VH-VL binders against Toll/interleukin-1 receptor-like protein (TIR). Designs and how they scored, part 25

Target 1, 165 residues: Toll/interleukin-1 receptor-like protein (TIR), of Arabidopsis thaliana (Mouse-ear cress) (q9ssn3)
Amino acid sequence: TKYDVFLSFRGHDTRHNFISFLYKELVRRSIRTFKDDKELENGQRFSPELKSPIEVSRFAVVVVSENYAASSWCLDELVTIMDFEKKGSITVMPIFYGVEPNHVRWQTGVLAEQFKKHASREDPEKVLKWRQALTNFAQLSGDCSGDDDSKLVDKIANEISNKKT
Below, E stands for the ipSAE of ESMFold2; O stands for the ipSAE of OpenDDE; V2 stands for 0.75 times the mean of E and O plus 0.25 times the DockQ between their complexes.

## First folded at step 9 (VH-VL; framework fv_fasinumab)

Design r1 (from q8 with light chain S30R S56K; at its last look DockQ between E and O 0.56; V2 from the best seeds 0.00; counts 0 for: pae E 15.0 > 2)
Fold by OpenDDE, look of step 9:
Structure r1 (fold): chain C 165 residues (1-165), chain A 118 residues (1-118), chain B 107 residues (1-107)
Amino acid sequence: as target 1 above (165 residues)
Amino acid sequence: QVQLVQSGAEVKKPGASVKVSCKVSGYTLTELSIHWVRQAPGKGLEWMGGFDPERGKTIYAQKFQGRVTMTEDTSTDTAYMELTSLRSEDTAVYYCATHWGDWYFDYWGQGTLVTVSS
Amino acid sequence: DIQMTQSPSSLSASAGDRVTITCRASQGIRNYLGWYQQKPGKAPKRLIYDASSLQKGVPSRFSGSGSGTEFTLTISSLQPEDLASYYCQQYNSYPYTFGQGTKVEIK
């Protein structure tokens, strides 16, 4: 695999805070980490000649924040991640950052409103796939953000380090 | 793409019990919240109970508490509704229905007619 | 329990007519109201959610309005295929409750 970790996150929510800390720590530990540096909303992030970073990553750290599910880009990415997870080609590490796992699982709370918007704009079948991905994602063992992001960063980094070796 | 397929019509005598099944396809049962709604002949819709995602438990209408049991078999993606001590007034078409994050019903089964008569 | 009073119980109208169905809640339910169409021998089908949001794929001749305790479903131009019973449903609180229904017949 080319990467140890693929970071999936909503840039507007966590790029300049939690993700920056996590990325720094992962890099410090020589964990090969893919982090998108661009805020792209279209599906042409990667050249068709290259494999998706997801496909060549061992772990997918998915940080679901408040507006993660509001992004069709994030949701498409999640669907891809979960497809690989189902195939056993990648290990998904759910991070619920400022959101309740149950809300993610059932798309309630803020996610309910987000999906109402999606339903009005997107293909119904795509919306259902997004829901399915979130539901299955939320059923995986994961971590929730608490009072100290530094502890969460360390926990994630430690888990990856331990699983890598 | 979600489909709910219910079991066939039932004829029961008063005092008997009936168990209606609702098989989910296209998605797994763990991905859906199943509710049950019945409709007496020529009458309106009546909610019986269903799974509450927020509470993480099944909630029953008070009218049916103690007489209705809703269960799920995730291995077969089948939901069940059992109604005991049947009365003639229980004659109705019983529907399973599901919703996502919202509380309105998105998909319905085709219905199961349960007739209770002496 | 929240009582949903729907009116009229039945109506007969001609194709092209404007049809209005009303639903009144015994207490405030904000906009947590849905409208369903049920054709004979079929399961209900959702038309409107959140009082005024049209379900995708539903003809634009259907519309919903209202908030609090008074709600209306409007068919701007009744079509023959609209022959059905219509039900309102509140999902503000348990138990979920439905209106008694409105049977719409086409002359």
Scores: ipSAE 0.713, ipTM 0.872, lowest interface PAE 0.9, mean pLDDT 93
Fold by ESMFold2, look of step 9:
Structure r1 (fold): chain C 165 residues (1-165), chain A 118 residues (1-118), chain B 107 residues (1-107)
Amino acid sequence: as target 1 above (165 residues)
Amino acid sequence: QVQLVQSGAEVKKPGASVKVSCKVSGYTLTELSIHWVRQAPGKGLEWMGGFDPERGKTIYAQKFQGRVTMTEDTSTDTAYMELTSLRSEDTAVYYCATHWGDWYFDYWGQGTLVTVSS
Amino acid sequence: DIQMTQSPSSLSASAGDRVTITCRASQGIRNYLGWYQQKPGKAPKRLIYDASSLQKGVPSRFSGSGSGTEFTLTISSLQPEDLASYYCQQYNSYPYTFGQGTKVEIK
């Protein structure tokens, strides 16, 4: 595979803290990591004839934070990640950062308002796919944020290292 | 398309039990929160209980606590409501429906008439 | 338990009329109030959620307003297909409770 880890996240919430530390630690351990920061990547998209970074990654570390589901880019990416997970082609590692897993599963709490906006703007079939992806994602074994981001970073990096060997 | 299809009408004697089924198609049951509502003839709607996604468990209206059990079989995508120790005042149409906190989904079963008579 | 008191119990109006149905909660329910329409022999259909938000696919002649303990469903121009019973429902606190209903007849 070209990458060990595909890192999916909402830059608005996490770029300058948790994701920076996680990326640094993964690189320090020589884990080949693709960092998909959609808010910093201006205009460039992979063409359909080239394999996406998701398709050539062994693990997807998906950090769902307060505003992850507000981004159609993040949700489209999650649908793709979960499609590959269903095929058995990628292992998904959910990280619930500052959100309750049950709220992600049922799209309640702050996600309810985010999906109200999506429903007003988007094709109903697309919104249904997004909801299904989040629900399936929330059923996987994952980690929740706590009071120490460095401890969570170490835990994630250890889990990836152990699964690689 | 999401559909909730309920079992057929039932006639029961006082003291018996009834178990109404609600089969979900076009979506997975584990991704819905099913609630049960009844309506006595000529009367309004009464919530009986259902799955609370915020708490991750089933909540029963206190009026029915001890007499009602709501279960789900994810292998068949079917929800069930069982009401025991039936009385004549339990005569009603029983509906399964999606939880009201899900703003996008408003799906109801067709209703199941349960008649309790001697 | 939160009591939901709905008025009127019934009304009769002409097509084109503006119709107003009110619902009072026995204690504050924030905006966790829905409005439902039930036609004879049919399951209920949600019109309004969160007091004022229109359910997708519901005609814009329906609107909801209110906060706290006082809520209103308005039909700006009554149509023949609006013959139904209408219910408010709170989902702020268990047990969830419905108003007793308002039967709307068209002359």
Scores: ipSAE 0.000, ipTM 0.507, lowest interface PAE 15.0, mean pLDDT 84
ESMFold2 (binder alone), look of step 9: mean pLDDT 91; pTM 0.935

Design r2 (from q8 with heavy chain E31Q; at its last look DockQ between E and O 0.59; V2 from the best seeds 0.00; counts 0 for: pae E 11.9 > 2)
Fold by ESMFold2, look of step 9:
Parts: sequence; C-alpha cells; structure tokens
Structure r2 (fold): chain C 165 residues (1-165), chain A 118 residues (1-118), chain B 107 residues (1-107)
Amino acid sequence: as target 1 above (165 residues)
Amino acid sequence: QVQLVQSGAEVKKPGASVKVSCKVSGYTLTQLSIHWVRQAPGKGLEWMGGFDPERGKTIYAQKFQGRVTMTEDTSTDTAYMELTSLRSEDTAVYYCATHWGDWYFDYWGQGTLVTVSS
Amino acid sequence: DIQMTQSPSSLSASAGDRVTITCRASQGISNYLGWYQQKPGKAPKRLIYDASSLQSGVPSRFSGSGSGTEFTLTISSLQPEDLASYYCQQYNSYPYTFGQGTKVEIK
C-alpha cells in the first residue's frame, strides 16, 4: 500500500485551516498521507501501469464541508472512493465538517440547491450516482465537527493510528 | 434503469386489511423517500402519505391517520403500505412513487388494484 | 389543507392547437407546484416541477407558469400523444394535494 490515508476535501478554508492541521498531525505521526490536489488533474496524464492514489490507500478520510457537494470533481472522487469501500478495498472515515449528516444523507439543506444545479448541467445517471455515493457515505460511522478543530484533528489521528496497527 | 415494481392486484372484503409492496431495483431505498397515492376508478389522484427526510418520519394524510402504516425494509429495498378496516370506497389503484417535491426523482410503480367488495 | 382548483374539467382540441389548463391554490404555495400527465391505464408522469421547470425528457411544447396562487400549464402545439388527464399538485405543505384533473381529448 503506498499510502495509509487519502484525504478528500473541498474549499480553500478547509485546506488552509482544518486540513492543514490534520495533514500536519498525520505526517507528524508518520502516517503516509496523500492530500488530493486539483493541480494533478492538469498535469501529467495517467500512466497505464500506475494505480490511482485512492486504490493504493488503506483509509480514505473524506471531509464533507458545506461546499463539498458543489464540486463535480469532489463528487466523482467520492463515487470512486465508495466503489472501493463497497469492494472492501479501502476503509472510509467520514468527517462532517460544518454540515449535518442527515443533510448529506438526503441531499437536503444547502445540498438541495447544489443538486438542482447539477441536474441542470449533468447527465441524470451521473447525478444519481453522486446522490447514492453521498447517501452511502453518510450512513457510515463518522465524526462531526464541533467548536474545537484541534480536538477533532486529534480524534481523527488517534482513530487512524489505532486502525493502522 | 430505476424501477418501482409493486405487488399484484388484490380482492378484499370490507373490514379486511391489505399490504401492498413496492420493490426498488436499479437504485436503493436509502436515498429515496417513498410516497403513496391512490386513484379510485374514474377519479383523480389522492396523496396518502410518505416519508419526510427533513422531519425524519412518515407523514400521513389526516384522512388515513390510524388506518395506514407505511414501512420500509432496506435489506430488500422494499417499501410497504398497509391499509386496515377496508371499505368499498377504498377500491382504487394504489401507486408508490418517489418523493413528490423532489424535482430530480420521478419514479412510479405500475399501480396495484385493490378491490373491496362484499 | 390547501385546496387545488383546476379548470377546465375537460376540453377537446385539434392537433396543433394551443391548450391552457389553470390551477388555483386556496393559499400561497410559492412555486411548489408540479404538473402531471396520466395516460389511460398508466401511472402519472411529471411534466413540470417548481411551477415552470421542465422535467428532463419532456417535450418543449409543454410549459408552466405562475407563482403564489395562480398557475398555468400550456401545450403550445397539441399532439395526438398528448391525449391524457392532467393534474396539478402542490407540495408546499402537508397534506400534498392534487387538483381534480383536466381530461384532454383530440377532436
């Protein structure tokens, strides 16, 4: 396995604050972590010999924030992650950051408006796959954000460390 | 690809109960909210109730409160509607359908004719 | 309960005609209104959601308009396959309620 953790996330606020703290803590614990950068999609093309970072990770830590589901790239990534979870190839660790799990599960609240936009732009079958991925994701055991991001970072890192061994 | 397949027609006597099934294929119940509608012969559509994900519970039309129960078995992806104390006026085609206010989902079962006669 | 008053109850029109069906809500329902088509012996099919948004796969000759309490379904050029009953439905508040239907026939 090339990575212990694949980090999936959206929004520069989470990248510069919560994700930065989480990534630093995982690295500090010598947890091999892939932080999904959008710039890779504009760079070198896929090599037929290489597997995706998701496929070669033990865990996927998926941080669903308010605008995660607004991104088709994040949703495509989640579909892939959940496909591997279904096969038993990866363990998914859901993090609900500033969102209610039920809103993710049913695509209500802010997600309802995001999915209205997706439906106007995208193939209906693709949108159905995105919705199903979010529903399946939200049914897994996960952690919710509170008012102390450092406590959440510590909890996530502890859970990964325990599962790694 | 997504289909809602309902159980077959039934003939019941007044006072009996009926339980109509609605099996989802090509998708899963975990993301769908199933609602039930009936249509008496030659008449219009009547909403009976359905699951409200925001409230986390099933809402029944007041007319049917106390006589109808709507349940789901996610292990078989099957929704059920049971109507008790049947009357001849309950003779209708019963449809299961996806959430009525969901602009994206418009899937309907084929309908189940329930005939109530002495 | 929100009463949905639909008119006319039936109409007969020639192919190519413009057809208009109206629906009035007993209280404001914003734009939370759908229009359904039901052919004989079949389940209903949604044509319009949110008062004016065309459901995917529905022909562009169908359109919806209105908000609040007054709503209209328009068929710009009636086709033989449009022979059906049409229903409005509000989903602003429980119980969800349908209009009584409009039967459309081709002369």
Scores: ipSAE 0.005, ipTM 0.549, lowest interface PAE 11.9, mean pLDDT 85
Fold by OpenDDE, look of step 9:
Formats: structure tokens, sequence, C-alpha cells
Structure r2 (fold): chain C 165 residues (1-165), chain A 118 residues (1-118), chain B 107 residues (1-107)
């Protein structure tokens, strides 16, 4: 396994705040972490000759923020992650950052509006796959953001450290 | 790709009970909010109740409270609607329906005709 | 309960005609209004949601408008396959309620 942790997140939401702190802490603890630093989501992230970072990661820390589900890139990534999770090849760690897990599960709240847009633009079958991924994702045990991101970072890092051993 | 398949037609006498089933496919029942809507012959649509994912509970129309019970078997992905103390006025096609993030219905079962007659 | 008054109860029009169906709510429901098409012997099918949003796959001849208490469903050019009953539904609050329906016949 090449990576211990794969970070899935919406860059515009959390790249310069929560993800930055989390990544720093993971690296500090010598946890091999994959974090995409590209600002643009173009869907051509990986070479076809190489295995996806997701495929060679032990854990997937998925940080669902307010605009995570608005991104077709994020949703496609989530589908891939959940496919591997279903196969038992990766452990998914849900982080609900500023969003209600129930909203993610049922695609309500802000996600309802996001999916209205998806429904108007995307193939219905793809939209359904996205919904399934989110629903299954939200049914996993996870953590929610609170008043102190530092505590959440520590909690995640501790969990990874404990599970890694 | 979501499909709702309902049980067959029923003929009941007044005072009896009926239990209609709605089997979900293409999705798991735990992933859907099931509602029930009925339609008397030649009449309009009437909402009976359904699961509210926001409230995390089933809500019944007041008209049917105490007489209707909506249940789910997640192991078989089947939702049920039981109506007791049947009356002739309960003769109708009963539909199960589901929605996603909003409260308009996206998918419908094919309907189940329940006829109540002496 | 919110009452949905739909009009007309029935109409007969020729292919190519413009058809308008109205739905009035007893109180404000913002844009939480959907339109359904129901063909004989079939379950309803959603055409419009949020008062004016066209469901994917629905022909563009269908359109919805309105907000608050007055809503309209318009078929710009009636087609033979549009023979059906049409219902409005509010989902602003429980209990969800439907209009009485409009039966559209083709001459």
Amino acid sequence: as target 1 above (165 residues)
Amino acid sequence: QVQLVQSGAEVKKPGASVKVSCKVSGYTLTQLSIHWVRQAPGKGLEWMGGFDPERGKTIYAQKFQGRVTMTEDTSTDTAYMELTSLRSEDTAVYYCATHWGDWYFDYWGQGTLVTVSS
Amino acid sequence: DIQMTQSPSSLSASAGDRVTITCRASQGISNYLGWYQQKPGKAPKRLIYDASSLQSGVPSRFSGSGSGTEFTLTISSLQPEDLASYYCQQYNSYPYTFGQGTKVEIK
C-alpha cells in the first residue's frame, strides 16, 4: 500500500483551512497522505498507466463540506472511493464539515439544490450513482465538525494512527 | 432505475383490513422515503402519509390516523401500508411513491386496487 | 390544510392548441408546487417541480409558472399523446394536497 490516507475534499471549501491543518498533522505523524494540490478539477488527474491513489490507499478521509456535492469531480471521486470500500480494499472515514449528515444521506438541504442542478445537466444514471454513493457514505460511522477544528484534526489523526498499527 | 412494485389487487369486506406491499429495487429501502397516495375511481389523488427524512419519522394524514399503519422491512426492501376498518369509501387504487431531496414524488408504484364491498 | 383548487375540471382541445390549466392554493406555498401527468390506467408522472422547473425528459411544450397562490401549467402545442389527467400538488406543508385534476381530451 503506497498511501496510508487519501484525502477527498472540495478544494474551494477546505483546502486552505481544515484540510491544510489535517494534512499537516498527518504528515507530522509520518502518515503517508495523498492530497491533491490542483486548484482545477479537470477529471484527468491520474495517468492511465498508474494506479489511482485511491486504489493504493488504506484509508479514505472524505471531508464533505457545503459544496462537496456540488462538484461532479468530488462525486465521481466519492463513487470510486465507495466502490473500493464495498470491496473492502479501503476504509472510509466520513467527515461532515459544516453539513448535516442527514442532509447528505437524503440529499436534502443544500444538497437538494445541488442535485437539482445535476439533474438538469448530467445523465440520470450518473446522478443516481452519485446519490447512492452519498447515501451509503452517510450511513458509515463518521465525525462532524464542531467548534474546534483542532480537536477534530487530532481525533482523525489519532484514529488513523491507532488503525495503522 | 428505481422501481416500485406493488402487490396485487385486493377485494375486502367492510370492517376488514388490507395490507399492501411495495417492493423497492435499484435502490435499498433504507435509501428511500416511501409515501402512500390513493385514488378513488374517477377521483383525484389523496396523500395518506409517508416517511419524513428530516424528522426521521413517518407522518400520517389526520384523516387516516389510527386506521393506517406504514411499516418497512429493510431485509426485503419492502414497504407496507395497512388500512383497517375498511369502508366502501376506501375503494381506490393505492400507490406507493418515493422522492429524493424534495417532497415531490419521483417514482411511483404501478398501483394496487383495493375494492371494499359487502 | 392547504386546499388546491384546480381548473378546469376537464377540457377538450385539438392537436396544436395551446392549453392552460390553473391551480390555486388556499394560502401561500411559495414555489413548492408540482405538476403531474396521469394517463389512463397508469401512475402519475411528474412534469414540473418547483412551479416552473421542467423535469428532465419532458417535452419543452410543457411549462409551469406562478408563485404564492396562483399557478399555471401550459401546453404550448397539444399533442395526441398528451391525452391524460393533470394534477397539481403542493409540498409546502403537511398534509400534502393535490388539485382535483384536469382531464384533457383531444378532439
Scores: ipSAE 0.517, ipTM 0.820, lowest interface PAE 1.3, mean pLDDT 92
ESMFold2 (binder alone), look of step 9: mean pLDDT 91; pTM 0.932

Design r3 (from q8 with heavy chain T28K D102N, light chain N31K; at its last look DockQ between E and O 0.04; V2 from the best seeds 0.00; counts 0 for: pae E 14.5 > 2, off the site)
Fold by ESMFold2, look of step 9:
Structure r3 (fold): chain C 165 residues (1-165), chain A 118 residues (1-118), chain B 107 residues (1-107)
Amino acid sequence: as target 1 above (165 residues)
Amino acid sequence: QVQLVQSGAEVKKPGASVKVSCKVSGYKLTELSIHWVRQAPGKGLEWMGGFDPERGKTIYAQKFQGRVTMTEDTSTDTAYMELTSLRSEDTAVYYCATHWGNWYFDYWGQGTLVTVSS
Amino acid sequence: DIQMTQSPSSLSASAGDRVTITCRASQGISKYLGWYQQKPGKAPKRLIYDASSLQSGVPSRFSGSGSGTEFTLTISSLQPEDLASYYCQQYNSYPYTFGQGTKVEIK
């Protein structure tokens, strides 16, 4: 595998705080990390002839924050990640950052309004795939944010280090 | 530093077309979503359209139906807005801006005054 | 189309005053509302996104609140440099629409 970690996140919510700290710590530990910041990759699509970074990663650390599910790019990426998880090709590590796992699982709370917007703009089958990906994602064992992002960063990095051994 | 630099002021007659350019420096155009907003003299802001990265296509405000086209030239990092069949009420300052959902990118061009008069 | 109505259309206040500007949407827009400041002869500058999130580099005297149909921009202690027009903008649904603006004058 080319990467140890594929890092999926919404830059709007997390780029200048949690994700910056997590990325730095992963790199400090020599964990090969792909940081997929879609806000900096506007308009860029992976070629169908080239392997996705997801496909060549051992782990996908997926940080679902308040506005993650508002982004069709994040949701499309999550569908791809969960497809590879189902095949057994990648291990998904869910991180619920500032959101409750049950709200992600059932698309309630703030996600309810986000999906009302998606339903008004998008093909129903595509929206269903997005909902299913979130539901399946939230069923995995994961970590929730708390009062101390530094402790969460350490926990994630330790977990990856232990598993890649 | 990211900057959006627009083409200079234009004076047009009714029925003509105008094409305003917006050159991006300090960042790649392919990694931005460019939207266009206009402001008639002494009036408020009006969204005209822009690239919707979540849908992967350009969305145009219905008010400009059939008259506006927004394009990009990635070789020069320049976005364009063309408005056809100009009328006097199209007299406005036209802005390009980074607008990507509720993104924290907040870059605006300096504005291009388009005056439509006979 | 979702109409955005601002109140007041203009105001004059002294430095140090608390200023509030309201914005009402004709339909529910959840939190998908931004606040912009436009100084004379300049392009707009975003102050607030998602109704209450402060844009990077914006002074903490600015704050936003509200959801659904009614939103408020507050300047807790008006400063001379806050002389500008202020606009709300909804981005819940196309076409994105702006309020008509509020001119703020410093006495």
Scores: ipSAE 0.000, ipTM 0.476, lowest interface PAE 14.5, mean pLDDT 84
Fold by OpenDDE, look of step 9:
Formats: sequence, C-alpha cells, structure tokens
Structure r3 (fold): chain C 165 residues (1-165), chain A 118 residues (1-118), chain B 107 residues (1-107)
Amino acid sequence: as target 1 above (165 residues)
Amino acid sequence: QVQLVQSGAEVKKPGASVKVSCKVSGYKLTELSIHWVRQAPGKGLEWMGGFDPERGKTIYAQKFQGRVTMTEDTSTDTAYMELTSLRSEDTAVYYCATHWGNWYFDYWGQGTLVTVSS
Amino acid sequence: DIQMTQSPSSLSASAGDRVTITCRASQGISKYLGWYQQKPGKAPKRLIYDASSLQSGVPSRFSGSGSGTEFTLTISSLQPEDLASYYCQQYNSYPYTFGQGTKVEIK
C-alpha cells in the first residue's frame, strides 16, 4: 500500500488544530499519511487515472467533528471509506471529535439539522447512503475527544504503530 | 429504499396474546428506530411505543405499559410487538414505522389487522 | 400528555378548491409537528415535517404553517387524488400524539 493512514476530516473544523497535531505526530513516527491540503472542497480532488488515496491506504482515520456531516464532500468520502471497510481492504478508526457517537449513529443532535438541509438539496437515495455510512461507522470501535487532545493523538498514533507491525 | 413488511392478520379471543412481526429490508434493523402505531376501525392513529435513539431505549405509551413488549431480532432484521390480555378494544390495524433520527415517521409497514372477539 | 385537536373532522370540497385543516396543541410544541396523508386501506404517508417543511416528492399544492400551538395544513387546489384522511402528529415529547384526523371527500 502507498499510505499507512488516510485522514478524513472536515477542514474547517480540525485542519488547523487537532488534525495538524495528529498529522505531525504520525509523520514524526514515519507513518505514511495522506492529508488533503486543499482548503476548498471540490468534486475534482483526484485524477481519473490515479487510484484514490483511500484505495491504497491501510487505515482510515475518520475524524467526525461538529460540521463533518454538514459537508457532502465528507459524507461522500465516508461512503467510499465504508465501502472499502466492508470489503476488508481498509481499517477504519473512528474519532468522534466534539460529537456524541450516538448522535452520529442516529443522525441526531446537530446532525439532525444538517440532514434536514441535505434532504432539501440532495437526491434522497444519496442521503440514505450517507445515513447508512454514518450509522455503520458509528458502530465501529472508536475514540472520543476529551480534555486532552495530545493524549488522543498519542493513542491514535500508538494504535496505528502497533497495528502496522 | 427501506421496506417494512408485517405479518398477516390475526384473530384472537379476549385474554389471549398476539405477536406482530415487522421485517425490515433495504437496511439493517440496527440502522433503524422502530415504532408501533395502531388504528382502530374508523378511528385515528395511536402511538404505542418505540425505540428512542437519544435515550438508547424503548419507550412505551403509559396506556400499554405492562401489556406490550417490543423486541428486535437483529439476525433476521425483524421487529416484534407483543400485546397481551387482549380486549375487544384492541381490535385495530397495527403498523410498524421507522424514522432516521427525526421523530416523525418516514416509512410504514402495510399494517396488520388484529381482531379480538369472543 | 399533549392533546392534539384537529378540525374539521370531515369536509367535502370540489376539485380546485382551497382546503384548510387546523391542528391545535394543548401546549407549546414549537415546530415539532408533522402532517400525514392516509388513503383508504393504506398506511399513512408523511407530507409535512417541522410544521412547514414539504417532504420531497409531495406536490407543491400542499403546505404547512404554524408554530407553538396552532398549525395549519393547506391544499391550495384540491385534486381528486387527494381524497384521504389527514392527521397531524406532534413529536415534541413522549408520548407521541396524533390529531383525531380529517376526512377529505371530493364532490
């Protein structure tokens, strides 16, 4: 595989804080990590002739923050990740950052309003796929953010290091 | 698409029990919150109970507490509603329904007629 | 329990008519009200959620309004296929409760 870790995250939420710390630590440990550096979301992220970084990654660290589910881009990415997870080609590591796993599983709390917006804008079938992905994602063993992000970063990095060997 | 298919019509005597099934397809039962609503002939809709994803538990209407039990078999993607000590007043079409986290119902079963008569 | 009082219990109107159904809650339920259409022998179908949000695929002649304790479902131009019973439902708190229903007949 080309990458050890694929980072999935909402840039506006975590790019300049938690993700920056996590990425730094992963790189420090020589863990090959893919991190999208684009500030603006667009539908043309990858070249058609190249495989998605997701396809060539061993782990997908998915950081679901408050506005993760508000992004159709993030949700499409999650669907792709979960499809590969279902096939057993990638290991998904859920990180719930500032959100309750139960809210993600059932699309309640802040996600309820986000999906109301999606329902008004998007194809119903697509919305259902997003919901299914989130529900299945939230049922995986994962970690929640607490009072110390440094500990969470270390925990994630340690888990990846251990699983990599 | 989510589909809910319920068991067939039932005829019971007073004092008996009935167990209605609701099989989910298109999605897994673990992905849905199942509720039950009944409708007496020519009458309105009455909520009986259902799973609350916020609380992570099944909630029953007080009217049916002690007499109704809602269960799920995730291996078969089937939800069940059992009502005991049946009375003539329990004659109704019973519906299973589900939602995606919103508290209004998105999908309904076709209904199961339960007739209670001596 | 929150009581939902729906009016009228029945109405008969001609195709093209404007039809209005009202639902009153015994206490404030904010915007947490849904409207359902039930055709004879069929399960209910949601038309409106959150008082005024139209479900995708529902004709634009249907609309909902209101907040707090007073809510209205409006059919701007009644069509023959709209023959059905209509129910409001509050989901502000348990137990969920429905209005008694409005039977709409077409002349």
Scores: ipSAE 0.387, ipTM 0.780, lowest interface PAE 1.8, mean pLDDT 91
ESMFold2 (binder alone), look of step 9: mean pLDDT 91; pTM 0.932

Design r4 (from q8 with heavy chain E54Q R55K, light chain S56K; at its last look DockQ between E and O 0.05; V2 from the best seeds 0.00; counts 0 for: pae E 14.7 > 2, off the site)
Fold by ESMFold2, look of step 9:
Structure r4 (fold): chain C 165 residues (1-165), chain A 118 residues (1-118), chain B 107 residues (1-107)
Amino acid sequence: as target 1 above (165 residues)
Amino acid sequence: QVQLVQSGAEVKKPGASVKVSCKVSGYTLTELSIHWVRQAPGKGLEWMGGFDPQKGKTIYAQKFQGRVTMTEDTSTDTAYMELTSLRSEDTAVYYCATHWGDWYFDYWGQGTLVTVSS
Amino acid sequence: DIQMTQSPSSLSASAGDRVTITCRASQGISNYLGWYQQKPGKAPKRLIYDASSLQKGVPSRFSGSGSGTEFTLTISSLQPEDLASYYCQQYNSYPYTFGQGTKVEIK
């Protein structure tokens, strides 16, 4: 595989703090990491025709933060990640950053308002796929944020290092 | 930290065109969705168009369709709005701003005064 | 297009007063409404999104309410720094549209 880790995240919530720390620690450990900083791309996420970084990664570390599900780009990416997880092609490592897993699982709390917006802008079938991806994602074993982002970074990096061997 | 910096004021004659730039600093343009709003002197705000991240394309207000083009150069993190066939009623301050569907992103450029006079 | 009508178009109030600005949409817009403050010579600043959610860093004396076609911005205790024009803006449907604005002045 070309990458050990594919990082999926909402840049606004996490790029200049948690994701920066996590990425630097993964690189320090010589873990080949794709950091997808692009959340706004013209049309590419609707009909991917070429082999993606997701397909050539061993693990997908998906950081669901408060505004992750507000981004259609993040949700499209999650659908793709979960499709590969279902095929057994990638191992998904959920990270619930500042959100409750049960709110992600059932799209309640802040996610309820986010999906109200999605429903007004997208076909019901597409919104259903996004909801299903979040529900399936939240059923996986994962880590939750706490009071110390540095400890969470270390925990995630340790888990990847252990599974990589 | 994040800033939208627009090009300077311009004076144009009727029938000319103007191209206003909006440079993103402290963030990358590909992570934002830029919309353009104008405000005639002493008047309210008017949406002109912008990039819709969910549809993956630019949407133009019908009033400006055919006269306005909004483009982006990701290599320089700069968005552009070009308005052609200028009229005196196009005299306004032109703002670039982030897409209003993003709950955390409320960034506006400082505004660019475009004056159309003979 | 969805027309946004603000009321009043201007008002004058004393420091400490409760100020209410209303915004009516010509069609239902659910809660897809923002409130903006614009001081002279400055770009607009968002106060409220999704009709009632307070933007981070905005003083708690600002609040929003409403859904559907009728919306209200309230300033519970007007401060001298609140001298500005206020705009509602719908983002339910293209084209996105603003109210005509409300100028708030201190007596």
Scores: ipSAE 0.000, ipTM 0.488, lowest interface PAE 14.7, mean pLDDT 84
Fold by OpenDDE, look of step 9:
Structure r4 (fold): chain C 165 residues (1-165), chain A 118 residues (1-118), chain B 107 residues (1-107)
Amino acid sequence: as target 1 above (165 residues)
Amino acid sequence: QVQLVQSGAEVKKPGASVKVSCKVSGYTLTELSIHWVRQAPGKGLEWMGGFDPQKGKTIYAQKFQGRVTMTEDTSTDTAYMELTSLRSEDTAVYYCATHWGDWYFDYWGQGTLVTVSS
Amino acid sequence: DIQMTQSPSSLSASAGDRVTITCRASQGISNYLGWYQQKPGKAPKRLIYDASSLQKGVPSRFSGSGSGTEFTLTISSLQPEDLASYYCQQYNSYPYTFGQGTKVEIK
């Protein structure tokens, strides 16, 4: 695999805080990590001639923050990640950052409002696929953010290091 | 697409029990919250109970508590509703229904007629 | 329990007519109200959710309004295929409750 870790996250939420710390620590430990550097999310990120970074990654660290599910781009990415997870080609590591896992699983709380907006704008079948991905994602063993992000970063990095060897 | 397919019509005697099944397809049962609604002939809709994803448990209408049991078999993606001590007033079409996040029902089974008569 | 009082119980109208169905809640339910259409021998179908949001695929002649305790379903121009019973449902709190229904017949 080309990458050890693929980071999935909502840029506006975590790019300049939690993700920056996590990425720094992963790189420090020589963990090959893919992190999208684009500030703007768009649907045509990768060249058709190249495999998706997701496809060539061993782990997917998915950081679901408050506005993760508000992004159709993030949700499409999650669907792709979960498809590979289902095939056993990638290991998904859920990180619930400032959100309740049950809210993600059933699209309640802040996600309820987000999906109301999606329902008004997107194809119903696509919305259902997003929901399915989130539901299955939230059923995986994962971690929740607490009072100390540094501890969470260390925990994630340690888990990846241990699984990599 | 989510599809709910229910078991066939039932004819029961008073005092007997009935167990209606609802098989989910398109999605897994673990991805859905199943509720049950019944409708007596020529009458309106009556909510019986269902799974509350926020509470992580099944909630029953007070009217049916102690007499209704809702269960799920995730291995077969089938939900069940069992009603005991049947009465003539229980004669109705029973529907399974599901929702996504919100508490309005998005998808319905085709219904199962349960007739209770002596 | 929250009682939902729906009116009228039945109505007969001609194609093209404006039809209005009302639902009253015994207490405030905010906008947690849905409207369902049920054709003979079929399961209910959702038309409106959150009092005024039109379900995708539902004709624009259907609309919902209201908040709190008074709600209305409107069919701006009744069509023959609209022959059905209509039900309101509150999902503000358990137990979920439905209106008694409105049977719409086409002259």
Scores: ipSAE 0.458, ipTM 0.798, lowest interface PAE 1.5, mean pLDDT 92
ESMFold2 (binder alone), look of step 9: mean pLDDT 91; pTM 0.933

